# VH-VL binders against p04169, part 8

Target 1, 76 residues: p04169
Amino acid sequence: GLPDGVEDLPKAEDDHAHDYVNDAADTDHARFQEGQLCENCQFWVDYVNGWGYCQHPDFTDVLVRGEGWCSVYAPA
Below, E stands for the ipSAE of ESMFold2; O stands for the ipSAE of OpenDDE; V2 stands for 0.75 times the mean of E and O plus 0.25 times the DockQ between their complexes.

## First folded at step 1 (VH-VL)

Design z11 (framework fv_reozalimab_arm2)
Fold by ESMFold2-Fast, scan of step 1:
Structure z11 (fold): chain C 76 residues (1-76), chain A 126 residues (1-126), chain B 110 residues (1-110)
Amino acid sequence: as target 1 above (76 residues)
Amino acid sequence: QVQLVQSGAEVKKPGSSVKVSCKASGGTFSSYGISWVRQAPGQGLEWMGGIIPIFGTANYAQKFQGRVTITADKSTSTAYMELSSLRSEDTAVYYCARSRYEVRWGGKTYYGMDVWGQGTTVTVSS
Amino acid sequence: QSVLTQPPSASGTPGQRVTISCSGSSSNIGSNYVNWYQQLPGTAPKLLIYSNNQRPSGVPDRFSGSKSGTSASLAISGLQSEDEADYYCAAWDDSLSGHVFGGGIKLTVL
């Protein structure tokens, strides 16, 4: 689920980790496939208003955009 | 699909307090914020404060800080607004509304009140 | 006075385009999303626009929002008699740590 203190997490910036982008349309990464989004990734926990928590160890300090993408994407 | 239903009209004396309820049905209560907005007769809208039930903490407009308390009970999907030390200028229609919110570093903001309760008229008179 | 400034009244005729202004500062409109609300007589407000320019489901595309700097505008194209109402802009204010509304504008359809 959502961690304690989730309300204090800052929004991720582009390049936070693993070539993260807040808008999947902005990625030119070779691993990207159309339709891949943070919100349909196995690490996604929905939070509010298009932002969520990412359970991947490198994203525990930020909120990620549902319309975002990163290179460690794995389908839900 | 969510609806907000508020408690009925109240007539109060100066110096008393009033507690208005706002019950959510037909949707996820905890995923949204609940704001309280009032409107005095013939006047505009005034935000009093809000609560995001999953956080358990409320935020208050400076004008009402110390007089207003906003709470939520997840088990009954009900939010409450209590206003104390009532004066005649507190005569108004009080609305609860479902709010979107955005989490930022060090805080949260409320916006986009998309579902509104029917309003509760509170009259303060001697 | 209201923290956000709106004209007190506006009017138009059916079919015309009407624009309603809203002026704020860097701590509110300049830094945060603008919302617009419609209030028909005797009813609760209804959300028309959120996140500066987004329409909720069921709001016709005749209503559009825009934001530039510390100001925002609501445009109503193809004005209809049922659009006669009070309109409010609103935004979060960082300095006040609270939501603020404009004073509201009474739109009359002549």
Scores: ipSAE 0.000, ipTM 0.621, lowest interface PAE 15.2, mean pLDDT 85

Design z12 (framework fv_reozalimab_arm2)
Fold by ESMFold2-Fast, scan of step 1:
Structure z12 (fold): chain C 76 residues (1-76), chain A 124 residues (1-124), chain B 110 residues (1-110)
Amino acid sequence: as target 1 above (76 residues)
Amino acid sequence: QVQLVQSGAEVKKPGSSVKVSCKASGGTFSRYAISWVRQAPGQGLEWMGGIIPIFGTTNYAQKFQGRVTITADKSTSTAYMELSSLRSEDTAVYYCARGPYRHFWEQGYGMDVWGQGTTVTVSS
Amino acid sequence: QSVLTQPPSASGTPGQRVTISCSGSSSNIGSNTVNWYQQLPGTAPKLLIYSNNQRPSGVPDRFSGSKSGTSASLAISGLQSEDEADYYCQSYDSSLSGYVFGGGIKLTVL
């Protein structure tokens, strides 16, 4: 579920944590595999306009992009 | 693809504890939850608990609460299951398996990769 | 004692269709998906069906799963001698906050 106060969370910047990128196409990380996106990650909770909440402990203070990626990606 | 490789067979006395390891080989386990499932000779499968290594969160079956401890070392991609106060009824093959943690995996991925099993015999 | 109920045994002949049942309650199968595992003698379990009716790569389409209400079924069409094994259903139980298995069924190919 979405946390209370989700409407006040800022959008993540690239490199927020774990080599995060707002566009998966921008990553050169060795762990990346084609098709991995925040929106198909187990930590994703959809919110609005392509942005969502990430339940990973290091992303609780931001919204992440559905088309983004980070090195702690886990398939849903 | 990833393999789960478990530690070797153990023979233990009643009242002792055993700690079984499960190492992800050919990949890492940071992307998955790891469950522990046991099977007594000639009996069915019994879920003991699991861990989501990335969060450090554990979930234990009620039957084993107080006796089982599941941990993970992310740097070595190894999960551990320790069972204390062993009884003869704990004689079983113990499996680790990667799979779902229900609260995050409602899409229903099953336990798709299993370790080879570790035989634990409790005998006096 | 298993939380999910399966018959202890079933049998069939080569080429026939067999169905393996799994019965639960509203807190498990009624609210959550069902997975099925095949265990050949002396081996670790193998995932056969996930998410009620999905097959992993490499599982022949003779195997299918279904779920209705608080019950699930595994169907094996065109039964082969190699299908002789133990079969387990598995779900999540919301009231127990944990995973639960059926007691398993020994399938004999006569």
Scores: ipSAE 0.000, ipTM 0.620, lowest interface PAE 15.8, mean pLDDT 85

Design z13 (framework fv_reozalimab_arm2)
Fold by ESMFold2-Fast, scan of step 1:
Structure z13 (fold): chain C 76 residues (1-76), chain A 123 residues (1-123), chain B 110 residues (1-110)
Amino acid sequence: as target 1 above (76 residues)
Amino acid sequence: QVQLVQSGAEVKKPGSSVKVSCKASGGTFSSYAISWVRQAPGQGLEWMGGIIPIFGTANYAQKFQGRVTITADKSTSTAYMELSSLRSEDTAVYYCARDLKRWSPYYYGMDVWGQGTTVTVSS
Amino acid sequence: QSVLTQPPSASGTPGQRVTISCSGSSSNIGSNYVNWYQQLPGTAPKLLIYRNNQRPSGVPDRFSGSKSGTSASLAISGLQSEDEADYYCAAWDDSLSGYVFGGGIKLTVL
């Protein structure tokens, strides 16, 4: 689930970790595949307004965008 | 360094289920993806699915969707693969293997392999 | 059939260079990292190449990988008798949402 203090987490910026982008359409990464999004990744926990928590340890300090993507994407 | 040790050989009847274990020793267990790969006699390698133990959600190959269940017990550093509704064509060696990169899904390649578990399905 | 296509067999003599091909599609090799595995008879597979062309620690530099478009190749230079094994390419497939292997190639060292 959502962690304590999720309401205080800042929104991630592009390049936060693992070639993260807030809009999957913006990535030029070789590993990206059409349809891969943070919101259909196994690390995703939905939160509010299209933003969610990412259980990946390198993203525990931010909210990630549901329409985002990063290079450690794993399908849900 | 990490080693993966699998449970022993099994002989099963068609229609039954088998559950194979894969215990990690040394190294970090929870943060590496563990995949299950099988190989029928004289045949090639076939990925069944995998799990990253710390996240608890498994991913399955479409061919095995609905028949395979992959789980992990972080307290014992053990991953499991259960295959149901066994058929004779499920006779194979079943391997567990760890992904090369910590926190990575199944994309980087599997650098540490278990010794394999032979499962024979016959009537 | 396997999702990735490899020739069923190849052969070489000691000291030669052998190239093993692997053909896929845009949903696998064309879009994702290619891995190569070596399987000696009676053993579990060993990772030879990851991320198209990188070697894990302990893999000799006579093994090299390459990828172009929807195809990949494993090159083995200075072929040795202990290289006699099955070789598999592999990659994630987006359309299948799964990791897929080539059918494997049996390399014989004559």
Scores: ipSAE 0.006, ipTM 0.662, lowest interface PAE 12.9, mean pLDDT 88

Design z14 (framework fv_reozalimab_arm2)
Fold by ESMFold2-Fast, scan of step 1:
Structure z14 (fold): chain C 76 residues (1-76), chain A 128 residues (1-128), chain B 110 residues (1-110)
Amino acid sequence: as target 1 above (76 residues)
Amino acid sequence: QVQLVQSGAEVKKPGSSVKVSCKASGYTFSSYAISWVRQAPGQGLEWMGGIIPIFGTANYAQKFQGRVTITADKSTSTAYMELSSLRSEDTAVYYCARDKGYYYDSSGYRPYYGMDVWGQGTTVTVSS
Amino acid sequence: QSVLTQPPSASGTPGQRVTISCSGSSSNIGRNYVNWYQQLPGTAPKLLIYSNNQRPSGVPDRFSGSKSGTSASLAISGLQSEDEADYYCAAWDDSLKGYVFGGGIKLTVL
């Protein structure tokens, strides 16, 4: 679930951690495969307006974009 | 509902190999990693390695490098652990377990969030 | 020996609060999440705590976890006879490139 204080988390910017991008279409990472998105990732917890919480330890301080991607993507 | 069911007990001779199966049901098999953990009689838990079925990527504990092979068959939702060159010290209960969440990068997979669903265990006895 | 250090045994009485310690190093607990497992006699382990202090669904709030530096603790408040079990801490170890367990502690409810 959503952490206490989720409403105060800033939105992630590109390159926050693990080659994160707010738009999966922007990644040139070798591991990327078409259709992989933060919103269908194992770590995703939906929040509001296309933004969600990421349970991965390196993203606990930000909100991530549902249409985003990062190199530690794992299918949900 | 979510469960892992393992193959039955095995009695093996020193120098042989054993292959234990772990059949998953009640969840999307490819979405989770599977770890293998063993426990010798009266001893603690020891992680052997694990696999991310969607990628076919396996990572092994250093102690078992060269002796353990972990595989997965997505068509049957089954993970396997094969241990070769068996010794009496390999006598143990072998568990498969679903990783609650994992971390994966160029260094391999890590069961970062622990194992939330466990198989019932498979007893492997290595005796002459 | 186990990479993470736990006392081999502990005991308590019903209603008491008991704390189980786990000591590691900078390569494991010092930089990675700690998980705790409960193992009842003759059964597979059960995940009790993940991410240092989070409880899976179905785990009573009597169980709590904490981490400070290279050490972690599991606290069990309102101890019950059904809590008699072995308890293991565990974490990823960056230097070993493996998931490591503590030696386990046998908790007896007297």
Scores: ipSAE 0.007, ipTM 0.677, lowest interface PAE 9.5, mean pLDDT 88

## First folded at step 2 (VH-VL; framework fv_murlentamab)

Design m02a (at its last look DockQ between E and O 0.08; V2 from the best seeds 0.00; counts 0 for: pae E 17.6 > 2, placed apart)
Fold by ESMFold2, look of step 2:
Structure m02a (fold): chain C 76 residues (1-76), chain A 123 residues (1-123), chain B 106 residues (1-106)
Amino acid sequence: as target 1 above (76 residues)
Amino acid sequence: QVRLVQSGAEVKKPGASVKVSCKASGYTFTSYAIHWVRQAPGQRLEWMGWINAGNGNTKYSQKFQGRVTITRDTSASTAYMELSSLRSEDTAVYYCARGKYDRWSGYSYFDYWGQGTLVTVSS
Amino acid sequence: DIQMTQSPSTLSASVGDRVTITCRASQSISYIAWYQQKPGKAPKLLTYDASSLESGVPSRFSGSGSGTEFTLTISSLQPDDFATYYCQQYDSYPWTFGGGTKVEIK
C-alpha cells in the first residue's frame, strides 16, 4: 500500500538508485528486456498521474515513474 | 521545422470507417506522443486519445474506446487514427497534435498541430 | 472528467483594448494551456502551465490564475488577435477544453 506522506515525496531523478531511469527507453542496461516497466514490477504501488510508490527499500524516499525501469526489476 | 501533415478530407456513410494519417517531420518522431483531437462544426475541441510514437502504447478517451484505433509507422514517421462505426455526429475536423512533456502518460499540452482533416459522415 | 467553462462566449473589442478571457475548472488544477484558433486553421499554442509564454508568441499575451480560475490577457489587442481562444487542462485524463471565447471587432 501507499505510505503515509506519499503526497510529500519528491519525484525520482534518473540514476536515483539501481540504474533507475524515468523512461525505460533510456536504459542500455544488459538486464533490461522490452516490456519491463516500474508499473508492472512487483514493488509498484500506483499513485497518481503516472507516478507511483516503489516498495523496494532503496526507493522509499521518492516517487517513481510508471514507465521507468531499474536494474532490480522483478515482474509482478 | 516541426511539421505535421495530415491526409485529405473524407466523405463517409454511416457505419463506415475512416483512417486519417499524420506525417511528422523536423523532429525525432519516436521521442514524442501524438494526440488526436477533433472539432465538430462550431463546437469545442475534444480529445480522442494518444500514442507513444516510440513504443506504440495507446490510451483512448472512454467516449471513443472500442471505436478508435491509433497506430504509427516509425519508418515513415507517421501516426494514424481510425474511427469505426461512423455516425453523423462524428462529422468534424480531426487534428493530430504533438504532446510535449510526457510521451509515456500522454500528460501534455500540444505545441504543434496538423492542418486538420475534415471527415463528413452523411447518408 | 474536469469541465472547463470559458467566459465570455463572445467578446467585442477594438484594437488597443485590454482583453481578459476567463476559464473556470470544475476542480482545482495546476496545468492549463491557452490556444488561439482562426477560421479554417488548427489551434496555436499561446501559453502553458498557466503563465508560461510559448516561444514566438507576442508578449502582449499573458496567462495567469490558480486553483479553479485562470485568465488569458491581451494587453493591447492587435488586428491579428481577432480569433477564438480555448483553454485546455492537462491535469488529469481525459484532457478537456473550454467552450471557446470568440474575440470580434467592435
Scores: ipSAE 0.000, ipTM 0.620, lowest interface PAE 17.6, mean pLDDT 87
Fold by OpenDDE, look of step 2:
Structure m02a (fold): chain C 76 residues (1-76), chain A 123 residues (1-123), chain B 106 residues (1-106)
Amino acid sequence: as target 1 above (76 residues)
Amino acid sequence: QVRLVQSGAEVKKPGASVKVSCKASGYTFTSYAIHWVRQAPGQRLEWMGWINAGNGNTKYSQKFQGRVTITRDTSASTAYMELSSLRSEDTAVYYCARGKYDRWSGYSYFDYWGQGTLVTVSS
Amino acid sequence: DIQMTQSPSTLSASVGDRVTITCRASQSISYIAWYQQKPGKAPKLLTYDASSLESGVPSRFSGSGSGTEFTLTISSLQPDDFATYYCQQYDSYPWTFGGGTKVEIK
């Protein structure tokens, strides 16, 4: 679930961790496969306006974009 | 069951190129990465690079960049590793390996391996 | 590059012995795998993520460690375990392996 204070979390920038990108279309990572997005990742918790909370330990301090991607993507 | 079957041994002259194949079976080929790792006689294993079998994206070790080319043929469920400008130091057994996803690091360890292909470079 | 220093290079032991192999990383890492290799054969995955046992691998194998020091332990060495073992890090490119530890019969 969403943590307390989620409304105060800043939006993640590109390269926050694990080669994160706010737009999956921007990555050339060898691991990336079409269709993989934060919003369909095991770590995803929807929040508001296309942004969500990522339960991965390296993203607990930011909001991530649903259409984003990172190398620790895990299908839901 | 998952299997990776590599092409046979090669003997090459210095300056030549070699292309090793790795045919995968027993799983969805395009859903995993294929890595290439070599081992010179009596030496440690050495990672060369990988390919995303689905989209063809590659990542090479800097040591081999410009000299190694990893490709795949999805219709044949086969990955290829081509190494050019061969030198005697390239004499080694070359392995392909399937990359198994790690959800924390975002990278892969190798859960299945080909049987290896000996490449001998000699004048 | 991350250097993986494996020790000892060679280890003589008897069936039933407890065997410990060490791998030290040149910097702090989190994700290593251990492999077993027999002569003329490809490596075989034993453990991953430092301490997770690969399916089908005997429970006498275990991985542990954190930071810069990791170990593979064979609680009771069996005849089938005489081989060379390698650690590998997959924290950052390029993936790197240890130099190997040959476990031979005493």
Scores: ipSAE 0.016, ipTM 0.741, lowest interface PAE 6.8, mean pLDDT 92
ESMFold2 (binder alone), look of step 2: mean pLDDT 92; pTM 0.944

Design m02b (at its last look DockQ between E and O 0.06; V2 from the best seeds 0.00; counts 0 for: pae O 9.5 > 2, grease 19.2 > 18.9, placed apart)
Fold by OpenDDE, look of step 2:
Formats: sequence, structure tokens, C-alpha cells
Structure m02b (fold): chain C 76 residues (1-76), chain A 123 residues (1-123), chain B 106 residues (1-106)
Amino acid sequence: as target 1 above (76 residues)
Amino acid sequence: QVRLVQSGAEVKKPGASVKVSCKASGYTFTSYAIHWVRQAPGQRLEWMGWINAGYGNTKYSQKFQGRVTITRDTSASTAYMELSSLRSEDTAVYYCARKGYDFWSGYSYFDYWGQGTLVTVSS
Amino acid sequence: DIQMTQSPSTLSASVGDRVTITCRASQSISYIAWYQQKPGKAPKLLTYDASSLESGVPSRFSGSGSGTEFTLTISSLQPDDFATYYCQQYNDYPWTFGGGTKVEIK
């Protein structure tokens, strides 16, 4: 679920961790596969307006974009 | 335990098509991509493509683009690989493989494989 | 495409020997895995990310390397290790495998 204070979390910037990008279309990462997005990742928790919380330890301090991607993506 | 069980050997004529199945069990089928890799006699392994078992989107090696079709049936936890316009050089053992991943690094690898399906193409 | 070149193609060794297999990539890569294959069987994962061993793989296996050169080492060859070994890159599509190294009994 969503952590307390989620409303105060800043939006992640590109390269926050694990080669994160706010738009999956911007990555040429070797492990990227089409259709992989934060919003269908097992770590995803939907929040508001296309942004969500990522349960991966390296993203607990930010909001991530549903249409984003990072190299530790795991299918939901 | 995770298992991938493939359909039996096939013998085909040049120009025909073959469809190999790969039934998965022991894990959530839709949570892992399935890849197809073939190996001709005495040759190296050759990557053909993958399918997102959950959403069904695919990526193919350019070598097989237009001849290969990878599909899946989520209700049957089964992936399929169809290769058309067969030629003698398509004679090989065809493998399905699950793409595993490392939680922290996101590294990918083929952690489980089907037993392989021999496809023989001869006139 | 990224070409993976393994050497040697065939290696004769005895039980207890230290065995080293080399894989060279046609360009610098960061993502490689190693597999073991026995006749009539599917490949078996040995190591990923160049050095991390898959669960259940004996500690006598180890991987190393960076850039364009990678190695798989068997510190003390055991009877169960006679097989063909393959490297694989997933640095770029299409993913490609090495030509294999057959480890035979001397």
C-alpha cells in the first residue's frame, strides 16, 4: 500500500536509480522490453494522475510515473 | 516446482509450417516472459524472440521477422512458436525458456528451459 | 549484431584440472550469462551478471571479466562437468550466444 506522507514525495527525475526514465519510450536499455511500464510492474502502487509509489527500496523517496521504466522492472 | 514442457518432435516438408507448444507450470505464467531459442545440429544456440506472457506483446529477431509468430494462451499457461516457410536449415531443436530476473540488479537470464522439440525439415 | 567468440572450441582435460573458457564480444558489453549443456538436454544456467552463480551451482564454477573479454572457470573439474558450455550476451538485441566450448575427457 501507499506509505504515510506519500502526498509529500517529490516526483522522480530521470536516472533516479537503476536507469529510471519517466517515459519508457526514452530508454534504449538492453533489458527493456516493449510493454514494460512502471504501472504494470510488481512494485507499482497507483497514486494520482498517472503517478504512483514504487515499493522497490531504491524508490521509496519519490513518486514514479506510470509510463516510466527502470532496469529492475518485474512483471506484475 | 517450475516446469516447461514442450510438444513432441515434428517432421515437415519444405514450405510447410510448424507450431511448437510450451506449457508452463509451478509459477504465475503471466509474470514472466517466454523466449524461444533454437539449436541446429552441432551449432550454437540462436535466439528467436520473446513474448510477454501477461500482455502478449512480442519481439522477434530480424532473422526470423515475417516467418515466426509467438503467441500464448494464458488460460492454458502455454506459449507457442510457429515458424512458416520451412527450409532444410530450419532443422533444429527448438527450446522455450523462462526469463528470470534478479531483484536488485534487474539482470536477466534463462533460468528454466523446456526439454526441447526437434523439428526436422526434409524433402 | 554482437558476435560472441568462445575459445577454445574443444578442451580436453582430466578430473581435478583447472579449466578456463574465454568468451570475447565484438564490442564492449555489460550483460553476460553462462550455460552448461549436456547431449540431448537443454542448457542449464550457471552464472549471470558475469560472476553471480545461480542457486544450486557448485562453487567450483566462477565467472569474471568486463568490457569485451569474459571467462568461465572450473577450479577443479569433476566427472559431472564434462559438457558443452556457452556464453550469452543480452547487452543488445538480438541476444546472441557463443559458439560453445566442449569439455572432453582427456
Scores: ipSAE 0.031, ipTM 0.746, lowest interface PAE 5.3, mean pLDDT 92
Fold by ESMFold2, look of step 2:
Structure m02b (fold): chain C 76 residues (1-76), chain A 123 residues (1-123), chain B 106 residues (1-106)
Amino acid sequence: as target 1 above (76 residues)
Amino acid sequence: QVRLVQSGAEVKKPGASVKVSCKASGYTFTSYAIHWVRQAPGQRLEWMGWINAGYGNTKYSQKFQGRVTITRDTSASTAYMELSSLRSEDTAVYYCARKGYDFWSGYSYFDYWGQGTLVTVSS
Amino acid sequence: DIQMTQSPSTLSASVGDRVTITCRASQSISYIAWYQQKPGKAPKLLTYDASSLESGVPSRFSGSGSGTEFTLTISSLQPDDFATYYCQQYNDYPWTFGGGTKVEIK
């Protein structure tokens, strides 16, 4: 679920942690596989307008883009 | 500490359906996916599909599309797998498994399994 | 689908033997796990990511390999190790398993 205070979280920038990108098409990371997105990741919780909350410990301080990706992606 | 406890064995006739439960304890149920895997006698393990316990979205193996439905009840920390239009080749042990995750490496594998539920389909 | 070809299908061994089980993938992969399964029991994770040992698994178990060829080795077989072993890939959907290797007593 969404944490209390999710409305106060800043939007993540590229390279926030774990080679994060706001657009999966922008990664050249060796672990990336076509079709992987934050929004189909195990840690994704949908929020608003394509932004969501990532439950991974290194992303609890930001909102992430649903079309984004990071190197610790885990399919749901 | 992590435990997945499945419902008991079932005997079914062809054409019926079966619903197997998988009750989770010892972790935050809504933070993990639950997968279903079956094993017919003498055969390899066969992946059937998964549910994200938090969001409720599912993915099914193409082989079972249209016959399998995976659901969950977050208040009971329980996942369910229902297989319809049963036939004798559906006789198997059905397992639920939690998809493990290492936060630092990002890899996933099945780290905890239920004890299995034997479903026998006989004429 | 990524095919996982496991060999041998059956292996006869004695306590103390070094046992090697092989799994070949139909394409290059990085994400592979090995499981142990005893009759009437659920599979138990032994190794993941080819060579990482799961917590609580005895150090006599080891995984190795890369590309398309992977092995599980038991350095000195113990009575508790007579079981069936499966490899599983998690590179691409559908997740697929090897056909299994039954390790039985001579």
Scores: ipSAE 0.013, ipTM 0.638, lowest interface PAE 7.9, mean pLDDT 87
ESMFold2 (binder alone), look of step 2: mean pLDDT 91; pTM 0.930
ESMFold2, look of step 5: ipSAE 0.008; ipTM 0.633
ESMFold2 (binder alone), look of step 5: mean pLDDT 91; pTM 0.924
OpenDDE, look of step 5: ipSAE 0.007; ipTM 0.726

## First folded at step 4 (VH-VL)

Design a01 (framework fv_murlentamab)
Fold by ESMFold2-Fast, scan of step 4:
Structure a01 (fold): chain C 76 residues (1-76), chain A 123 residues (1-123), chain B 106 residues (1-106)
Amino acid sequence: as target 1 above (76 residues)
Amino acid sequence: QVRLVQSGAEVKKPGASVKVSCKASGYTFTSYAIHWVRQAPGQRLEWMGWINAGNGNTKYSQEFQGRVTITRDTSASTAYMELSSLRSEDTAVYYCARGKYYSWSGYSYFDYWGQGTLVTVSS
Amino acid sequence: DIQMTQSPSTLSASVGDRVTITCRASQSIDYIAWYQQKPGKAPKLLTYDASSLESGVPSRFSGSGSGTEFTLTISSLQPDDFATYYCQQYRSYPWTFGGGTKVEIK
């Protein structure tokens, strides 16, 4: 579930929290494994145009990119 | 006080299924993950899978894929692990354990464990 | 899968000894947890994120290391510390544990 007011959330910038990147291909983080994406993470809630809501407490103020990645990734 | 309380010991025949419960108390059940980890006598701990108690999403170890099913009941604050097609090699103590995945400093490590459920599979 | 190798498999020690247990990962990892298990009991978390001490765990326990080599140290062994110790990686699925190090009375 999408939160009330999701339409007013700004798109995340790179480095918003937890080494977040809008494009997983841009990360050089040691934890990254090929194929990990925000859109296949357990915190992902799909929204619109490749952007979604992240249920992780540190991302509740932004929309994250489905093709993005961050260091607290957990497979869905 | 955080507690995870598991169902009692089971004795099963090869080919049967077993379903173990894990009742959580002392915290907001839907804010954490529940993992299942087993330990055969004298052997290492072996991770089986986990469930996000809030959204119900599961992830299973490939070794158990197709035989294990993890579910939860949010109204009862209880997680379940069902293992089918039991073999003698499945004789083990099965543990549920809470994962702290909502932390910058940590991924899923297990801060509280259930007491364990002995499952014996014999002819 | 990431393999976790512990050494030694068994360690004989006396009360008051400094005990060091090693865990080696088959590839570089950022995070490791350590658990204590006593006979017939569930494991208990000691340290996480390599070096963070879990609340309520005595300060004689400490974790260290990075990359592929990690250690758990007990600075002055107490009677309550005779147990088996396990390391665990949580960098990638499946989560994997070491084979365990049994600390027994000399």
Scores: ipSAE 0.007, ipTM 0.688, lowest interface PAE 9.5, mean pLDDT 88

Design a02 (framework fv_murlentamab)
Fold by ESMFold2-Fast, scan of step 4:
Structure a02 (fold): chain C 76 residues (1-76), chain A 123 residues (1-123), chain B 106 residues (1-106)
Amino acid sequence: as target 1 above (76 residues)
Amino acid sequence: QVRLVQSGAEVKKPGASVKVSCKASGYTFTSYAIHWVRQAPGQRLEWMGWINAGNGYTKYSQEFQGRVTITRDTSASTAYMELSSLRSEDTAVYYCARGKYLKWSGYSYFDYWGQGTLVTVSS
Amino acid sequence: DIQMTQSPSTLSASVGDRVTITCRASQSIDYIAWYQQKPGKAPKLLTYDASSLESGVPSRFSGSGSGTEFTLTISSLQPDDFATYYCQQYNSYPWTFGGGTKVEIK
């Protein structure tokens, strides 16, 4: 679930952690596979307007974009 | 109940490759990550890399990138770590360990460890 | 990389003593585990998430700390506790371990 205070979290910027990108189409990372998105990652908790909370320890301070990607992607 | 059983000790010459196995039992193999950690005599534990046993995704330490390959066989519930271009400083006990925190991600502490495999690299 | 520095590297203690081992991270972390290793054996998990005790581990073991300073405490040392102890951060890749603290008999 969503943490208390989720409404105050800022949206992530590219390179926040683990080669994060707000648009998966922008990554050139060797570990990327077609179809991987934050919104189908196991850490994803949907929130609002295509943004969600990421339960990974390195993303607890931001909202991540559903169409985003990072190098620590794990399928849901 | 949970057990990780590794292959036996190996003696290799410089320049050779070694492949160590880690057979899992007592849990659903594909639901957890397997990490590889080594310890040279008298040295600290050193993380080498991990594999998501379900989807095969791997991540390696930069120090070992290009020399280490981690794979798994889901039908055998076994993970493998192959280290190539062996040098004398690769002499160490190599451990497999189960990742337990975020089961699909590999960002975890290690709740169960294999018994270790001694790899000796000498002429 | 996050560097983990343990102190002391070696300590001598007697059965019944309170033993404290420290671990300093080079940056603030939330996720640290402690392991016990006996000669010729694999490490065994003691605590995780700084202060959570692993199931089956005796209650004399406890973890504490936050930010960059963490401790493992053994409230009353037993004969089975003479071993080397390691901290490990799992906050950020690559995973890193402390240098170890050997608890040996006085």
Scores: ipSAE 0.006, ipTM 0.642, lowest interface PAE 13.2, mean pLDDT 88

